# VH-VL binders against Arf guanine nucleotide exchange factor SYT1 (SYT1), part 26

Target 1, 216 residues: Arf guanine nucleotide exchange factor SYT1 (SYT1), of Saccharomyces cerevisiae (q06836r405to620)
Amino acid sequence: SRRSSSIVNALSSFVNLRSSSLSSSRQQHLQQQQQLQQKLDVSLEDLPPVPAPEFSDSCKDFLIKLAPYGKFIGIILTEKDDEFKKNCLNYLLTNCFEFKNDPLDIALRKLLMFLELPKETQQIDRLIMAFSFAYYKAQKSYSKKKGIECPWSNADQVYFIAFSLLMLHTDYFNPNNKSKMTKHDFVDLVHNDKYSGGNEIPMAVLTYFYENVTAK
Below, E stands for the ipSAE of ESMFold2; O stands for the ipSAE of OpenDDE; V2 stands for 0.75 times the mean of E and O plus 0.25 times the DockQ between their complexes.

## First folded at step 13 (VH-VL; framework fv_siltartoxatug)

Design c66 (from c63 with light chain S30N; at its last look DockQ between E and O 0.68; V2 from the best seeds 0.74)
Fold by OpenDDE, look of step 13:
Structure c66 (fold): chain C 216 residues (1-216), chain A 122 residues (1-122), chain B 107 residues (1-107)
Amino acid sequence: as target 1 above (216 residues)
Amino acid sequence: QVQLQESGAGLVKPSETLSLTCGVAGGSFSGYYWSWIRQPPGKGLEWIGEIYHSGSTSYNPSLKSRVTISVDTSKSQFSLKLSSVTAADTAVYYCARGHYDYWTGYRPFDSWGQGTLVTVSS
Amino acid sequence: DIQMTQSPSILSASVGDRVTITCRASQSINSWLAWYQQKPGKAPTLVIYKASTLESGVPSRFSGTESGTEFTLTISSLQPDDFATYYCQQYNSWPLTFGQGTKLEIK
């Protein structure tokens, strides 16, 4: 069925995410995203019931079982506060995504290209938290390997900025919002947060993120 | 190597508008922050404002009401307008470039123009 | 606004001397501090950014340190070409602000 082929394509894209660290990959990824969005007009409700994990299932095994759900895997793994599912999400993000060379906005874009964002705030939180940890770990490892300073202080900082960027994106591209968050609003909001490490990022850099996220 | 060059009138009457343009050559205009900085004779440096290549601006609050910075990407130029000038606005005006790289970080003013003296006098 | 207090205003030294210029921020700016060198009649040039990173092309005799809100520029052995006015600048927050400057002159 056309639906099955789309899901398979989505999965294949996940595998390819590991290999494409090059700038040319951005265009390809954007194209793939557009193609995926067009092809997968399938709702989660249209798919078979999500299988429950078996006691014997490893994360890898369970993810294989979830493969047919494609972009909905993020939603499935964050639906409940489940430790096994959390681990599986971490496994997915660590092994199926390549973040080591990507700025945060690009990495976040990659994430959302392949995984549909959950609708519920708690699910979003779980997804972005997992992402942030995986991303930070990858960045730290890469920076160490290259003998350069890691751009991020910790995973919490990444989480805060990633979440902020996500909210910015949602706000900016929401047609129902007449008043959009301005650059200064965003920068002030993030930079004034001393607890999350937002204050550690220069306003100029926050501007950079703002411009990149709001760019069409 | 990128070259910045300020241009505009060196003499402005009080209450008039100071207008300067900075031309950028030898490098990409896109992806950088472009700033105006001034230095009164014998004094320190004051940041006026900046513009990103997209047109996003940030101004010094002390000058915000009088300052407009604009960009023409097609010409690789950005401009400064300072309205209602007084003798206190007499200064050498510099244009400068800032750059952000994800791995190397942000450099605020890595390139400068030679500066242009603007004198406010009746 | 973040105020940058630079000291001393004037520093007299000889070639070969080790000199240190200090800049203090009125509030935390993390490591987002730059140092500039300005010669008479010329535009400033970037010497150090991120408190301690040497700009490309700048001699290794220049170095920067940070401790809390205090920052230092050190020239290990002054050369004739180093006599100039130096400025610190924070770029943590808008508006960007500079120190008052330190004129390094020949003794």
Scores: ipSAE 0.824, ipTM 0.921, lowest interface PAE 0.6, mean pLDDT 90
Fold by ESMFold2, look of step 13:
Structure c66 (fold): chain C 216 residues (1-216), chain A 122 residues (1-122), chain B 107 residues (1-107)
Amino acid sequence: as target 1 above (216 residues)
Amino acid sequence: QVQLQESGAGLVKPSETLSLTCGVAGGSFSGYYWSWIRQPPGKGLEWIGEIYHSGSTSYNPSLKSRVTISVDTSKSQFSLKLSSVTAADTAVYYCARGHYDYWTGYRPFDSWGQGTLVTVSS
Amino acid sequence: DIQMTQSPSILSASVGDRVTITCRASQSINSWLAWYQQKPGKAPTLVIYKASTLESGVPSRFSGTESGTEFTLTISSLQPDDFATYYCQQYNSWPLTFGQGTKLEIK
């Protein structure tokens, strides 16, 4: 897919840098809350082998089997291009997360508070794509029900902005990075992209998102 | 109901700095984009720049080298400084408010001050 | 910079007339277009935003339309209070830019 190549490559670079560096005090606090929330402070390699789905499992049945894996459920469900696991991920995002009232930056923060971001580029792509479609559908349905205009044109736009916010956060909060992405850099990155619909968001509105991601 | 009011010197000598303050009353200061706009006599409107309540600024490139916009949230005020003025900077100066809310959308200048004439003359 | 070109510069009309003012953007602005009314000695007031949405309290005789980069303000039956100067303004991109204005005068 064309939407995955440029952003995914950039995120892989930022994710690798983040994984190798110490966390900031605010990032450290968020990591501590995630660990307490999931009640698991172990690596995936320390856990028993992930069970294979049985032919009779519903998505709910399989997710119950995955419950002991906590924050690693996102990594497990995106490990490979698997239609059943995609359906389970969609089920999880639709039934265990509530996104309809949230601006995108808050919804993305909620996602990553409970699920560890995969390190493999293709897994990140599958996770954020599934999130973006679930998020967009919830927002579109909610806005129609309320008789108001949906803030988003389509799920591809949500996907592009979600990756852009991940890129910004990783870059800005890496303590070893002296040359942080500025507001104007972020605005240029997003607003000049006509393929994924970033250009449809006014420059002033992108300031709102930049400030929300960088000033926390 | 928000109200905006410009204040400052109405006469400025060439090469000096034009300095204006906008007082904001009767509404929230945070969550808004606070702008300066000017109108030379008998001419149209020119956006000078904006400031978000956090202090983040964006300036018209034609004026960027001479413009500083700042905010004082404790006084509910924001200000304009325009350095090295010439007769071409003679205009009525307005402050104005823009707004973005996730569900209610992006609204441009829905509130304006009354304007203040600044004359640049020897 | 995105240039906004208004036409006509001056429009003479009578009470009851249907009047149309046009504004063209030099590139796409994705419906982020506002119309303002300005009386002599007064600040502008917002009439329409997002190309076609009437601001609260604006009479229904005002309407806005768009087609590509062309935007139109229409007053369906001109009233005495409507004689003023009208400006369009794009708010898609920095710098925010205004049209040069259209002075609507009594015939």
Scores: ipSAE 0.687, ipTM 0.886, lowest interface PAE 1.2, mean pLDDT 85
ESMFold2 (binder alone), look of step 13: mean pLDDT 91; pTM 0.937

Design c67 (from c65 with heavy chain F29I G31S H53T; at its last look DockQ between E and O 0.74; V2 from the best seeds 0.75)
Fold by ESMFold2, look of step 13:
Structure c67 (fold): chain C 216 residues (1-216), chain A 122 residues (1-122), chain B 107 residues (1-107)
Amino acid sequence: as target 1 above (216 residues)
Amino acid sequence: QVQLQESGAGLVKPSETLSLTCGVAGGSISSYYWSWIRQPPGKGLEWIGEIYTSGSTSYNPSLKSRVTISVDTSKSQFSLKLSSVTAADTAVYYCARGHYDYWTGYRPFDSWGQGTLVTVSS
Amino acid sequence: DIQMTQSPSILSASVGDRVTITCRASQSINSWLAWYQQKPGKAPTLVIYKASTLESGVPSRFSGTESGTEFTLTISSLQPDDFATYYCQQYNNWPLTFGQGTKLEIK
C-alpha cells in the first residue's frame, strides 16, 4: 500500500500540473548512436516476433536472445507483469549499465539513451521502478565502499525523483504545452511530497535538477 | 579558498535604489548558490535571495517586489538591487556562497563577505 | 515561511563550562539546519551543517544534535574564543530563515 500510495501521489501531482544539460564527448558519442537508430525509423512491429523464454533459460540466456531487438529490450521486458521478465530487466540494469558514479539525472539519461521509453503508462512505471531499484542499490553499495553517506534514503525516493524528472522533461519540451512548468512549480511539486520523501530534498538542491533537465 | 567582497554606496536616500556588487575571488562562480543576507544594526539575519549560475533566482517573499539579484560570470561578480528603500532597509549587507555537490551534499553559506553597512537617510 | 525559535537569547557562562543552545523549527526541516558563529563587527562563520556535521577546521568541542524539530548546539568546554553570538538557520525551504540569535557572554 505504501508503494501504491507513492505511485498514486506522484501521478496525481503531475496530473494536477497537466496544464497547467551535458556536453562531454562520451555523451556526444552515445547521442550519435541514438540518432542513427532514430534515423533508421524502425519500430518493434517491423522486427521478427519476440521469442518466448524457454523453461531452462536464465536471465542471461534470454537477454542474449533479445540482443537483436536493441533499444526495444526495455519495452519487451515490461510488456506485462511477468516475474521472469522483471528479473531479466533487473539483471540487465545491474550488469549492463554502470550507474554507481552518476548523479540521478545523468543515470536516467544513460538509461534512455540505450532503451526506448515505452508509451504505455504501466510499462513506463515498470521500467522506471526497475531502474530506481538498480540505481539505488548501486549508489548504496558505492557509498558504503567509499565510506560516505548515500544521497538517497531509499529506492522509493529515487523512483519519485526519477519519475518527476521524466515528467518535467516531457512537459518542458512538449511543443503543444505553452504553459510549461517553471522552476518554482517543479520545486513545489516535488518538495511538498511526504510519501516518497521528495520533501527531504532541499528546495535549492531541486534547482540543480531542474536546470540540468531543462538545459537541453 | 574563496573570497567574497561587497562594494557599493554606503549611503542611500529614501525612495532610491540600493545597489551592491559582490566580487568573487579564489574560486569559480559557476555551480554555486550566491546569496545576499542583511543584518540591521543590533538585530538578526535576514536572507534576501539567491542566484544560481544559470541566472535562476529565488527571493524572500517579503522583499520580492523590490529585489533584483544578477550575476556576471565574465567578471566573477553578482549584484543586488533593492528599490524604494526606507530607513528600515538600513543594515549590514553580506554576500555569501552556498555549495551543493552530489556526493558531499549541501552546505549553506560556507563563505561570507566581510559585510558593508548601508544607511538609508535623508 | 519556517520560523526558527532560538533560546536562550542571552547566555552567561565561564571558560570551561558546558553550554547548550536550542533552536526549534515551526515545521519539519529534516536535518537541513546550520549553526553560525558571529563575533562583533565580523561576518558569521559556519560551525555546523546538516544538524550535526562539523565544518572543516571547527574544534571538536562543538557538536550538534537533533530530535524532531528541535536542534541543539553544544560547546563541551567553553574557550575564550567561543564568546560570540550564535545563529541557527534552516535551509530546507525558501525563504531561508535564521533564528534570532543567542549571545554567549563572559560570566
Scores: ipSAE 0.650, ipTM 0.853, lowest interface PAE 1.5, mean pLDDT 85
Fold by OpenDDE, look of step 13:
Structure c67 (fold): chain C 216 residues (1-216), chain A 122 residues (1-122), chain B 107 residues (1-107)
Amino acid sequence: as target 1 above (216 residues)
Amino acid sequence: QVQLQESGAGLVKPSETLSLTCGVAGGSISSYYWSWIRQPPGKGLEWIGEIYTSGSTSYNPSLKSRVTISVDTSKSQFSLKLSSVTAADTAVYYCARGHYDYWTGYRPFDSWGQGTLVTVSS
Amino acid sequence: DIQMTQSPSILSASVGDRVTITCRASQSINSWLAWYQQKPGKAPTLVIYKASTLESGVPSRFSGTESGTEFTLTISSLQPDDFATYYCQQYNNWPLTFGQGTKLEIK
């Protein structure tokens, strides 16, 4: 069925994310796949009931079981505050995504290309938190390997910026919002947060993120 | 190596608009921050404002109401307009470049023009 | 605005001397401080950025340090070419602001 093929394609996309350098052709292919998935307008409700994890299931095993759900895997794993599901999400983000060479905005984009964003705020929080930890870890490891300074101070900083970027994106591309967050609004909001490390990022860099996120 | 060059009228009458252009040669105007900085004779440096490649601008609040910075990527140049000038606006005006790289971070003014003196006089 | 207080305003020294210029920010700017060298009639040139990173092509006798909101530029052994006016600049916040400058002159 056309539905099954889309799911398979989604899985294949996850495998391809392990490659740090997607060739232009692969990127195009991923874009096409994303477009195809959007066209199918399949909802999670249209899919079979999500399987419950078995006691004997490893994260890998459970993720295999969830493979048919493709882009909805993020939603499934964040639906409840479940430690096993959290671990599975971490496993997914660590082993199926490659973030080591990606700026945060690009990494976030990759994440959202393959995983549908949950609708509920708590789910979003869980997803972005998991992402941030995985991303930071990857970045730190890579930086160490390359003998360069890690651009990020900690995972919390990554979380804050990632979340801010996500909110910016949502606001900016929401057709119902007549008044969009301006660059200065965004920069001020982020930079004035001393607790989350936003103040540690130069305003010019925040401008860079703003422009990249709002670029069509 | 990128070369920046300021151009424009060196003499402006009070209440008129100062207009300068910075030409960028030897490099792309894209993916950089372009700033105007001025230095009154015998004094320090004052940042006027900047424009990013996308056209996004940031101005010094002290000058915001009078300053307009624009970029023309097709001509590889960006411009400064300062309205309602007074003698206090007499200065050498510099254009400068900053840039951001994800791994190396933000570098401020790594390239400067030679500067152009603008005198406000009746 | 973040105020950058630079000291001293004038520094007289001899070739071979070790000299230090200090810049203090009115608030935290993290490490986002740059130092510039300006010779008479010339545009400033970047010497140090991120408080302690030496710009490419700048001699190793130049160094920068940071401690809280205090930053220093040090020239370990002054050369004739080093006599100039030096400026610190913060780029943590808009507006970007400079110190008032330190004129390093020959004794």
Scores: ipSAE 0.866, ipTM 0.945, lowest interface PAE 0.6, mean pLDDT 90
ESMFold2 (binder alone), look of step 13: mean pLDDT 92; pTM 0.946

Design c68 (from c65 with heavy chain S35N; at its last look DockQ between E and O 0.69; V2 from the best seeds 0.00; counts 0 for: pae E 5.2 > 2)
Fold by ESMFold2, look of step 13:
Structure c68 (fold): chain C 216 residues (1-216), chain A 122 residues (1-122), chain B 107 residues (1-107)
Amino acid sequence: as target 1 above (216 residues)
Amino acid sequence: QVQLQESGAGLVKPSETLSLTCGVAGGSFSGYYWNWIRQPPGKGLEWIGEIYHSGSTSYNPSLKSRVTISVDTSKSQFSLKLSSVTAADTAVYYCARGHYDYWTGYRPFDSWGQGTLVTVSS
Amino acid sequence: DIQMTQSPSILSASVGDRVTITCRASQSINSWLAWYQQKPGKAPTLVIYKASTLESGVPSRFSGTESGTEFTLTISSLQPDDFATYYCQQYNNWPLTFGQGTKLEIK
């Protein structure tokens, strides 16, 4: 649908955005990311056919087989509603990413720096759901170790906010959209949602996310 | 250690514009929410609005048609303009800082200016 | 707008007393509630945020609790410096709103 195509196009550009206000460390990291994106600027169809999992493969075994596919690993693991590939995706996000020190917007940016966002809506949903679960677990574990309260109530809340941030980015940076979502519109959209726990997040926190997503 | 200080005219004629500036010293200006709050003599507190260092604002709907808050980050200052004032706008006006930290949470109005009385009278 | 209703409006107490001031929100604000102390001619100062967390430098005799939409500020043993007006303030929704105040007076 147009929503699915529009979301993929806008969110793919999210990883390549730069800000002149970035710190020297972030600026250096951004330059490296741009070089890696250029180096990996091939389509999945240009690569050898994706190997099928063997009966005896662990998640780790299969992920090693997928290593040559680089940024496309997320697309591969979400292509179908498949329990083994879902477990491999959870393994990847839990063991190969470091989310515990990051606010949600930064963690989402890290995810999309290394994994290409799928084009299909159901694949996007599987990826972001898996990310949100892994992110919440890392944040919960880290906050418990530090003796502080976790900022998040549950993984579903994380998922709702993460997807809201992706939608905001798509809307805000679409050059064909003359009626951009304002700060008040975004905050109202999220803060009025009682079922996903958005209503439990103070407006100041939602404003923090809005400012970071629309600036970067 | 951050210090906020209000400045501006203490007497304003009805129908004119009230104009105040808050100077921020002894701390970072960027990364905080800068607020105006007022208190009529002998009465309670009313939030007027906030501004982020980017210029992004949020206003009390009761005042939105008459209020403008602006920021000058190069001077570490933010300002309030309230148009078409009446005697009901007579109050002590405070500037205040709101702070959000991801891990420790939000501390609204953890630093206040001393306040400045603005009287609306002919 | 979320209405914040404080009670009592005036509270008379003696040094050494345990006092409790209450604040009720007209709808859920979760834990996003602050308490301020204001002395005559001075700006308010933050005492408690997120319903129960003491601001740095606030004496441990101050505490806050919550139950549903009702919030309390408790001073376990009043000191002479504690006689002031206290305001609650919600920061869950725009506009940010304050209670009407509780004046704590010497008996």
Scores: ipSAE 0.200, ipTM 0.665, lowest interface PAE 5.2, mean pLDDT 84
Fold by OpenDDE, look of step 13:
Structure c68 (fold): chain C 216 residues (1-216), chain A 122 residues (1-122), chain B 107 residues (1-107)
Amino acid sequence: as target 1 above (216 residues)
Amino acid sequence: QVQLQESGAGLVKPSETLSLTCGVAGGSFSGYYWNWIRQPPGKGLEWIGEIYHSGSTSYNPSLKSRVTISVDTSKSQFSLKLSSVTAADTAVYYCARGHYDYWTGYRPFDSWGQGTLVTVSS
Amino acid sequence: DIQMTQSPSILSASVGDRVTITCRASQSINSWLAWYQQKPGKAPTLVIYKASTLESGVPSRFSGTESGTEFTLTISSLQPDDFATYYCQQYNNWPLTFGQGTKLEIK
């Protein structure tokens, strides 16, 4: 199983949760939040210098070398626009994460449970883009296998919604923001974007995402 | 099977507030969208608004200034208040349930109450 | 608001007939259209959602199609129980809006 064979789980002692065990329930959300809070307050600068990949390194090899960095692996792999690192990130997301039957908000939460979000916008973009492709691919494959319609049109749509959810989360839980994005603000913002596929999602569904992301 | 039942006064005077409650039985209250829809006699359907189990509301702009929808999850009930009523607000009022599932998508109004007639008259 | 234009307003047909009701949206609603059946003195019942998905328990003689902003409800062989008023409804945008209805009556 992906759980047992996960590089993240095997080498970094990450607990890979089954996608089927996770739901959009409030209880599960709380549990996930609690788990996030229990993470060690270690900074990347407190760790040894990040190793450079060797010419002979496969993605798997390099990821093994990065295993000690745990939650910082996402940051490390997105620091630069590097094709090898990009491939490694894709490998990580494809082989070490299970997204096939997860709603997007749950999948995104899983991602962020194991990988710390980069601070820089470009890094975030790289991470979420990679995630979106991996997620969409998994969803498409799973849907096909099950003989059901894929909930998503394409990876770009996933990216847009995922990024929007991330932005919402950041805004909503930022204590410095006195005025929070409202449901209607969020729904209007997303649904009015015709080019990113946001308009293809019913407002009610966007409401669902809003409520799940902003749930305490 | 989920059952919805509207309750409240069937007669309201002009300028007063219409107040209705919908009771939900035989199913989960959480995770659904609870709606109010009305139908004037011999006319079509008009969506009034919805409330999610969390209390999140959306209203028809045409009625927004006069409409308040609330929820009591402990009682599996949600309510409608429509202020400053006129004869134009005379209608059968329905409560209805919407549902979203990630794989099956959003399903609107899969369950309805029987409806309750509210007449606005002096 | 998205206007839903339903046609015809009245449709007279006989048992066994194939009937089609049309609904046109004023703008794109993707596939987020539902059809309801309403009998006199009763609440509407969901027949089709997502333009073409049959609600559980609804007979297979009912079907829905979409083409752009045009949607159709078809009853392949009309049964006595099918005489009612039908409504289309979009749920892509707030406010949710209904067509004006089509009364299907016996010829």
Scores: ipSAE 0.807, ipTM 0.912, lowest interface PAE 0.7, mean pLDDT 90
ESMFold2 (binder alone), look of step 13: mean pLDDT 91; pTM 0.942

